# Ledger of designs, part 5: VH-VL binders against q9nrl2r1430to1533

Target 1, 104 residues: q9nrl2r1430to1533
Amino acid sequence: GGVHELSAFEQLVVELVRHDDSWPFLKLVSKIQVPDYYDIIKKPIALNIIREKVNKCEYKLASEFIDDIELMFSNCFEYNPRNTSEAKAGTRLQAFFHIQAQKL

## First folded at step 21 (VH-VL)

Design z19
Fold by ESMFold2, last read:
Structure z19 (fold): chain C 104 residues (1-104), chain A 124 residues (1-124), chain B 107 residues (1-107)
Amino acid sequence: as target 1 above (104 residues)
Amino acid sequence: QVQLVQPGAEVKKPGTSVKLSCKASGYTFTSYWMHWVRQAPGQGLEWIGEINPSDRYTNYNQKFQGRATLTVDKSTSTAYMELSSLRSEDTAVYYCARETYDESYPYYYYMDVWGQGTLLTVSS
Amino acid sequence: DIVMTQSPDSLAMSLGERVTLNCKASQSVSNYVHWYQQKPGQSPKLLIYGASNRETGVPDRFSGSGSATDFTLTISSVQAEDVADYHCQQSYSTPYTFGQGTKLEIK
């Protein structure tokens, strides 16, 4: 948890947001657009929430930050069938994350 | 058996547009992404873009964004690629390719079935 | 864009020889690399997906390996029917990109 680690979390979140495949993950899924999402996904999370948690220093360990990012992808794959645009975007963004996270 | 059927050839003049078709059969059209790839004579393969027929979401190679448009007709199981402002450098064979996926993690996505290609010739 | 560089550009082999074709990515693509065979006058045919998984119906003599930036396609015992161009392709990020190809001929 030092200041260099928190700067690395912020940089990684910025890179995730800038990635072309980030669109399903920028903010929480709309209940209006996807009425049953809340019934299926019990721990919703998105990049804007993770970024806020980084800014507020809510992550005490790097593992906690990584767990939230992986939860975000796990939610995507749990809700979305594999042929959906959301699942393919999630697959590519997760692959990007795994490579970039090696820098942490 | 899965098939992607494309017209054999098209001839166009520079400055015009073309809309190429790819008729799918033997599978559920909306369950698989469709890609378009071209190959200029004696050259390698160049990815144009992808479309998800179920929601019509598209991604384009930036080289073609603004000139290429991918669409589908779900009722006829047909994918289309329109290319505008044609130039002689667009002369190539244009392929459609179906993308399949693994059923379990990790989810590999890969182009398993290709059309025979349409030769587009752009000349005055 | 991620550049996929294949080597050699071409080679001629005797029947039964072991062939190794190389593909190098300009940055890590994890294992999201696929290999295609394109016989003269034909469209590409998938051989290997995800670096090392043989597609259904592809003969056992074809195998793939590698990760990150360096990938290989191996043909353990070249047959006459293997005369083709071979392409690698990354699907790690859009735009998807192909190597320039390797032309395999039989002496």
Scores: ipSAE 0.842, ipTM 0.937, lowest interface PAE 0.6, mean pLDDT 94
Fold by ESMFold2, fold request of step 22:
Structure z19 (fold): chain C 104 residues (1-104), chain A 124 residues (1-124), chain B 107 residues (1-107)
Amino acid sequence: as target 1 above (104 residues)
Amino acid sequence: QVQLVQPGAEVKKPGTSVKLSCKASGYTFTSYWMHWVRQAPGQGLEWIGEINPSDRYTNYNQKFQGRATLTVDKSTSTAYMELSSLRSEDTAVYYCARETYDESYPYYYYMDVWGQGTLLTVSS
Amino acid sequence: DIVMTQSPDSLAMSLGERVTLNCKASQSVSNYVHWYQQKPGQSPKLLIYGASNRETGVPDRFSGSGSATDFTLTISSVQAEDVADYHCQQSYSTPYTFGQGTKLEIK
């Protein structure tokens, strides 16, 4: 809550989007391009959706914001084997997030 | 035995291009990322970039200013690094290195097998 | 780019001495640091990955520790075959970067 906390959520999302490894997470996975994705992943989420939720003040606690970002990574690791480009990008972006989230 | 075989040496003139090869054997080529790293004589190691042979996704060190191009040939299990507009400062040993990963938590990625390197000499 | 700074640049040790090699990152890299040994005229060989995990076949006198910005490679009892350059490397973010290396010699 508050202006300072909302600014912190916004800054963190902006930094995640700017990160080179954000590409698998910018938007929801296409059902047309990846037909089985939604059979496996039941709570899809992506950075554009999280950013919109920040803009609309839908996060009341920092833990709610962190939970959505961690869900995003958990979905990636559940769907993608470790040797895929998506899983490696997710690993590096999550490591970045964990360090930045200490500031919340 | 996992092996990465590279040619021993190349000599080039400034302003030309070179395409260095790295022949992989003893493992499933498309299951592991490949990195390229160079080392100028008497200097430290410098990362050039990485490629995933399965989908050909690449990341580059921006220092190479679009001069480096990483490719793979899945049919011959060979990785390539092409470097254009060569300068004398590009004189170095160029290594390919396979990156492996942990199968279980914690999930680390690390370069476990290196080629012997190709010495590229760029001089007029 | 994340700068990895190794110290010392070089050292000479007697056989059996304990050696500590340092690596400092310009920002936190969590545990995503790896150590390589490079004997004269050879390619690098992985020793330690993820700050503290010894690669298969690496003698148990080699150990790694640290997190965030400060990392060490320790050789508990240095042997003649340990004459090499030692490099640390971060894989936290691209471009991956290496320290400048530490040259270990035997007196």
Scores: ipSAE 0.828, ipTM 0.932, lowest interface PAE 0.6, mean pLDDT 94

Design z20
Fold by ESMFold2, fold request of step 22:
Structure z20 (fold): chain C 104 residues (1-104), chain A 124 residues (1-124), chain B 107 residues (1-107)
Amino acid sequence: as target 1 above (104 residues)
Amino acid sequence: QVQLVQPGAEVKKPGTSVKLSCKASGYTFTSYWMHWVRQAPGQGLEWIGEINPSDRYTHYNQKFQGRATLTVDKSTSTAYMELSSLRSEDTAVYYCARETYDESWPYYYYMDVWGQGTLLTVSS
Amino acid sequence: DIVMTQSPDSLAMSLGERVTLNCKASQSVSNYVHWYQQKPGQSPKLLIYGASNRETGVPDRFSGSGSATDFTLTISSVQAEDVADYHCQQSYSTPYTFGQGTKLEIK
């Protein structure tokens, strides 16, 4: 939980948000727009929630931060078939994350 | 038998627009993404953009943003690429390419079937 | 944009020789590299996807390897029908980009 780690988490979240493929992950999925989403996805999470957790110093270990990011992607792949725009965006954003996370 | 059929040639004047077609057959059109790629004579391949026929989501190479428009007609299984404000530098062969994917981790997407291309000539 | 640089620009080989074509990315693209063959007057044909996976119907003399920034297409025993331009392409980041190509000829 040091200051350097929290700055690194914040910088990585900023880079993820700026990525062209971030659009499915910026906010939690709307239950009104996607009624069955929360029947399938039991631990929803999105970049705005993760950024808030970084700002509140809720991550004690880098692994906890990485786990939330990976949960975000696994939710995407669980709900969305591979031919969907969301799944392809998730694949490219996850690849970007994996390379950037090597910096942690 | 998966096929992507394109017209052989188009000739246009600078400053006009063109709408190129790509007729798909032998597969479920809405289940696979379509890409557009061009190749100027004697030059390399240049990616224009992609479209998901299912939801019509598009993503463009920034170089073509504002000039290229990708669309689909689900009823005829046809993809279209419109290019506006044509210049002589737009003279190229324009390909459509279907993108497929593997069903298991890791998830690769790759362009497995290409049309024969349309030669667009832009000259006054 | 990620630049894909191929080497050599061209080469001429005798039948049956081993051919090695190189592709270098300007930054890491993980394994998201694909190889295409383009015979004279034809559209590109996929050979290898995901750096090392041979597409269905591609002869087993073609193989791919590499990761991160350095990728190789190998033809173990070149045949006359292999005369073509060969392109690498990254799909890690949009815009997708292609190398300038390597022209393979038989001497």
Scores: ipSAE 0.800, ipTM 0.927, lowest interface PAE 0.8, mean pLDDT 93
Fold by ESMFold2, fold request of step 22:
Structure z20 (fold): chain C 104 residues (1-104), chain A 124 residues (1-124), chain B 107 residues (1-107)
Amino acid sequence: as target 1 above (104 residues)
Amino acid sequence: QVQLVQPGAEVKKPGTSVKLSCKASGYTFTSYWMHWVRQAPGQGLEWIGEINPSDRYTHYNQKFQGRATLTVDKSTSTAYMELSSLRSEDTAVYYCARETYDESWPYYYYMDVWGQGTLLTVSS
Amino acid sequence: DIVMTQSPDSLAMSLGERVTLNCKASQSVSNYVHWYQQKPGQSPKLLIYGASNRETGVPDRFSGSGSATDFTLTISSVQAEDVADYHCQQSYSTPYTFGQGTKLEIK
């Protein structure tokens, strides 16, 4: 990644955070509040972590950034049944991401 | 077999509140979201909001500005929509609608079963 | 809010004719569009979900297509019982929004 790509990654993360359905994805799931989460989800990630990785220039390719965002959604759907509020939020936020990611 | 039963009519004065009911049967109530949609006479459909009966999470159309409150009673499989500070322009048919979902991508959520509606008339 | 604009506002057709009803979103909604039939005095009934998937029990003459901003509902051979209002609705973003409807009549 170029400077333009890193700026685009940050802008997209900002838009994801602002979205009404971002609430399940802002920070890593609490092991105290959800004790079994980390037994099931082996590669946890959240928007705050992705944002930090953008700030530290840890994404060299757009595909790496997209992979982390998609991992975030995949984790949500793996842990949460489709009728849960988390899964529906994830579905709508992912749809938003897919439209916005066309710009990358 | 899946049914959403609503009372046929309600008449209210401006400035009062109403709590509309939607009795679900023929399915597991807590496994599906419930939506509320209204239709003023001669007008289109307007989304009020959604509630997940399992965790009671709600999301509202901001147009209703906190006047609408969605609740559920799991023990009676009944969804409720309360509308406060009623005005003449709240006169409409109010529908409840169940939202079903697909288990695999693309993940569609869609309102597959609708109640018959309650006609709310707000008039002095 | 995403505005869904339907056209035409009303339409009168002969039995057996092919009907195309249009729905345009003010921004891309991907394929998260659903179509409902509402007969006079009745509640809406789901016809099509996810732009093109026919709901169980809906006659084969109903089909949907489109993506992004432009969507169509097609009735391949209009029947007398198809007299109704038809609504499109997006579920891409809250608040969910409906088009104003298209009224289908038989001549």
Scores: ipSAE 0.821, ipTM 0.928, lowest interface PAE 0.6, mean pLDDT 93
Fold by ESMFold2, look of step 21:
Structure z20 (fold): chain C 104 residues (1-104), chain A 124 residues (1-124), chain B 107 residues (1-107)
Amino acid sequence: as target 1 above (104 residues)
Amino acid sequence: QVQLVQPGAEVKKPGTSVKLSCKASGYTFTSYWMHWVRQAPGQGLEWIGEINPSDRYTHYNQKFQGRATLTVDKSTSTAYMELSSLRSEDTAVYYCARETYDESWPYYYYMDVWGQGTLLTVSS
Amino acid sequence: DIVMTQSPDSLAMSLGERVTLNCKASQSVSNYVHWYQQKPGQSPKLLIYGASNRETGVPDRFSGSGSATDFTLTISSVQAEDVADYHCQQSYSTPYTFGQGTKLEIK
C-alpha cells in the first residue's frame, strides 16, 4: 500500500521491461500462435497487465505485487522446457528481479 | 562421447572476414545452447555470444554486435561464428562451448563441454 | 559490464598445501558463478557451477563457496596435476564475463 510503494512497483516494472530478457513477458501469450498455452497455464499474467494493475492501484501489499511477478515466472517454467529461449530468458530476468526486489 | 571439433588454425588479413566452425557429436544438437568464447595470447577469456540451435535465437556481447554473427546448420550439427572487419586485436584462440542446464530450481546453465579451439591469426 | 576480479594473480604452492583462490564481482551476481581449470595448452574445463556445485568427475579436493560478490575456489590438498590457470565466470548478466585468472604452479 501507499504512494511510495506504488512508485517503487512502477520503477521495478520499468526496469524489468527494459531488461534484454523481458521479451517473452511483455504481453500475454497469443492463443492463436500458441493454441495449447491456456490448456496448461490457468492463471496467465504478463508485464503489461502488472503495470496496468500498478497504475490502477490494485496492489495493497508488496507481497501481492511480488506474487504476480513470481506467477509470471512460474508460468514460464511450467510451459517451457529448460532448453528453450523463453525459459533461459525467464531464468535471467527472475535472477535480476530477485536482486532488485530486495529494495521493496 | 560428447565432442566439439574445431579446425586448428586460420590466418587472415586485416579488413577481411572469417567463418569459424564447430562440429558437435555425441548428443542432440538442438537440445543445448552453444557459446563462443575467445582468448587472446596471454589474456583471459572473453565471451562473444550464445545461440540456441533449436530456434536460432542469439545474444551477443555488445563489443561484438555488428561484427559477429552466430549461425547453426542443424543437418550437420555444426555451429558457426563469423567475424567481420578483422583487426590484429582479433588474434586469439576461439572456442565453442556447449551449455547444459539443471532441470531443478535454481535452474543453473553452465558451459560443460568445450572445443579445443581455433587459433585465428590476423596479420598483414 | 560486471567485472570479475581474481586474486592472487599467481602463486606457487607445495604439494599437499591448501589453496584458496578468490573472485570478486563488481556487483551482486547471486550464486551465478562458475569456475574453470585451464591446463597449459588446453581448453577450459568446468570444475564448479552455481558457486558450489562440483561437476561430475571433478576430484573432491575442489570446492567452491560464496554468494553475491565474494567467491572462493578451494583446493584442499594441491596435487601436481593441478598446475593450471583458474578462471571464474558470472552468468547473472550478459555479457558473461570471466575473471582475469589465477595461475597456480608447484614449487
Scores: ipSAE 0.832, ipTM 0.932, lowest interface PAE 0.6, mean pLDDT 94
Fold by OpenDDE, look of step 21:
Structure z20 (fold): chain C 104 residues (1-104), chain A 124 residues (1-124), chain B 107 residues (1-107)
Amino acid sequence: as target 1 above (104 residues)
Amino acid sequence: QVQLVQPGAEVKKPGTSVKLSCKASGYTFTSYWMHWVRQAPGQGLEWIGEINPSDRYTHYNQKFQGRATLTVDKSTSTAYMELSSLRSEDTAVYYCARETYDESWPYYYYMDVWGQGTLLTVSS
Amino acid sequence: DIVMTQSPDSLAMSLGERVTLNCKASQSVSNYVHWYQQKPGQSPKLLIYGASNRETGVPDRFSGSGSATDFTLTISSVQAEDVADYHCQQSYSTPYTFGQGTKLEIK
């Protein structure tokens, strides 16, 4: 069911946000702070956007929700070299997500 | 070759502070994270924290939060770990360790080079 | 915090024997487990990263396996120079945590 899945999505987003390594992903990257970001990243997304989509019941399938989360990480790794703080945080958060997503 | 050099030993009184150094050479200092790990006599390893020399981002073991401070000097390629309010339980060998990463998914981060360690003795 | 528990605490083996060291995580850490060798009076040395990847320069007799919560370091034929403490470590989440170590001796 959709309602049950929505609850699961909500809970997972909450857990992601609470994770110590969520700081690069809480909101969209500032164009002012990172002027070239949106020249590179064409589908920007962040946890606050994903949370909003969950709240609006925009995810019909778990795969759609997972795709957005993976896009978020993909964007991070596309823009940030692996030795950056953002990329390392993303790596740990993604690992956490992959384990939690198994419960969906 | 990649090398991390640490002083041999420090002796401190309880309640004081110590600042341990870790001199890096043989690689681009700002391209690799640095970790600090300690080992009490006859005990296992304990993670203190990590620092990205590039942007000075730090993450601490909560056990040491507020008492340990990680810093770097880019000009000398030296990492520092300061520990305050020393107690006898802080007696240990303190290691700095460079963290590298696997460029293949899932992108493991692991400590591939270690300093020889500094023995810190805290006694009255 | 994730607790890493190694077993046994110590063992003595004969030269050429197969050695199996275990590391158990209190929760799933995926494959983010690394093994270090620490010889007496020396600093730790990386052996295995990501549960099963042998670090460059590490002899073929060392291998790692496992996932989620149970991990193993194996020495197919133990040599005299393998006398050391062995530590497992998880890098799945902070704080990074190590096992208590396993002491390997030769009979």
Scores: ipSAE 0.910, ipTM 0.957, lowest interface PAE 0.4, mean pLDDT 96
Fold by OpenDDE, fold request of step 22:
Structure z20 (fold): chain C 104 residues (1-104), chain A 124 residues (1-124), chain B 107 residues (1-107)
Amino acid sequence: as target 1 above (104 residues)
Amino acid sequence: QVQLVQPGAEVKKPGTSVKLSCKASGYTFTSYWMHWVRQAPGQGLEWIGEINPSDRYTHYNQKFQGRATLTVDKSTSTAYMELSSLRSEDTAVYYCARETYDESWPYYYYMDVWGQGTLLTVSS
Amino acid sequence: DIVMTQSPDSLAMSLGERVTLNCKASQSVSNYVHWYQQKPGQSPKLLIYGASNRETGVPDRFSGSGSATDFTLTISSVQAEDVADYHCQQSYSTPYTFGQGTKLEIK
């Protein structure tokens, strides 16, 4: 494929994935491990899906990209109580995202 | 009444290990994260790590990674911090602190209750 | 790691004066900054969380402000019982880090 400069979206996804608190968001939640998840969360999303959309140039506007990331966090906070490790990780990762997104 | 109780003091020699305890009462132990913070004499506060008592998830300051181990005993509502390979520089007051949280965005997490601290003295 | 730098290191004020304590982060921490008061021989006590929210029971004379990198703890009218070390802390990212502290004394 060749070496190319990452787009701003690609770079941000890379930074999110590398963040210490990204572990709840790397892939979609397992139906096996969390049987009721998809009964509650109707628009599941994860960083790997967002990365794929970026790679396919599905985001024409930064707002669309941001919306998907925010959806990811919204899902986390909707399903997980605040005291959970997932929710806390989400809080820190979202804070990081908000700062980085200002650079878009 | 939320309370964290810590032993007053520990004296250890360099190269040994210590396990400090923090007994929680007055709240649901598994519903709040527990942090450990130390303070060397005349110095500022230094974060050691955090633990979620519910799932025992831990996060450490890399400065202590490999030497500090955080654990909990749910049956006694007690948090523990073990520090190995002790050095004179580890001499400090070690605090446990409960971290509370807001239910609404942006979901602040902050240490609202602190133990009285345990003075660890490391000397040969 | 994010470095939190407090200023001044120490200050002595007269009763009733306005006290301003500063805390600067080496990078943006949004508003995830908390302030603690530590009196001699005591454990830290939470004063302000989320940059500007007073903890329950904290006197109205204490207030916090700031965002991103610059934060301030203000005591509108300092009292004798306010003699203490004050610590700022960021919870934006791990490891959590504290400032070096500011020692407040009364003249």
Scores: ipSAE 0.919, ipTM 0.962, lowest interface PAE 0.4, mean pLDDT 96

Design z20
Fold by OpenDDE, fold request of step 22:
Structure z20 (fold): chain C 104 residues (1-104), chain A 124 residues (1-124), chain B 107 residues (1-107)
Amino acid sequence: as target 1 above (104 residues)
Amino acid sequence: QVQLVQPGAEVKKPGTSVKLSCKASGYTFTSYWMHWVRQAPGQGLEWIGEINPSDRYTHYNQKFQGRATLTVDKSTSTAYMELSSLRSEDTAVYYCARETYDESWPYYYYMDVWGQGTLLTVSS
Amino acid sequence: DIVMTQSPDSLAMSLGERVTLNCKASQSVSNYVHWYQQKPGQSPKLLIYGASNRETGVPDRFSGSGSATDFTLTISSVQAEDVADYHCQQSYSTPYTFGQGTKLEIK
């Protein structure tokens, strides 16, 4: 498409992706690398999926966008014990998100 | 009891490297992150980096990126911090610190157990 | 990097007085701030985590408060054994950063 100003949702996704602790969330978890992941997590989601939904204007309300982001973190905390690198990254990224989301 | 044991002191020349040790006991070594923090004489605390002993994931303060290396030996429950290209400004007490966490949201991570520190003196 | 600024740099108080130590973050760190006590010649000891949670074994006279950018460590009635440097630290983002510390002495 053409050059356009990023929406608030787009901007926030960009900021989340650029965050140092975004690495566990950039794309869906590999079933090959984590064979039991999808047996536990029934609503998998990642930042690339959320970005796609934003691009397709699937979020009509900010609450819907926030719900998907929170789901992403919820999945992480459900699957990963607190001492894992993924969980710790998720904690910091979620804290960042919560502050940024208040600006929506 | 949970404790971290560090050697008392190291003396090094500028340009050399040092590898400091931190032996953990009283808990499951691989279940908690380990941090390294230093304190120059009369100064505040400075974060060097963190390591997850379980998967050896590391994150460094950019100030030390490329010069500090964090490692662990699971068999001996020992964490190591190697610092290369030493300079006089690296003179400080170096602490290892275990980071614990809450089981409930918002999952605070905080350093609840500290070693006694190793005094590193870098001088000609 | 997030800068943590403590105030005052040092203070001398009389026994039994209320002590207030401040810590200001250069940007919001939510409530991911922790306080450590460091007595002379010793390693830091955790006092407060998550801005307001007292670590197990820490006397009730110590309390923490604050959120976003402004945090406070309070000693309701300072004791002789409280002579130490006090450090605040944020764990909101890497690199973790500490304040420059506040030195507490007894008059």
Scores: ipSAE 0.919, ipTM 0.962, lowest interface PAE 0.4, mean pLDDT 96

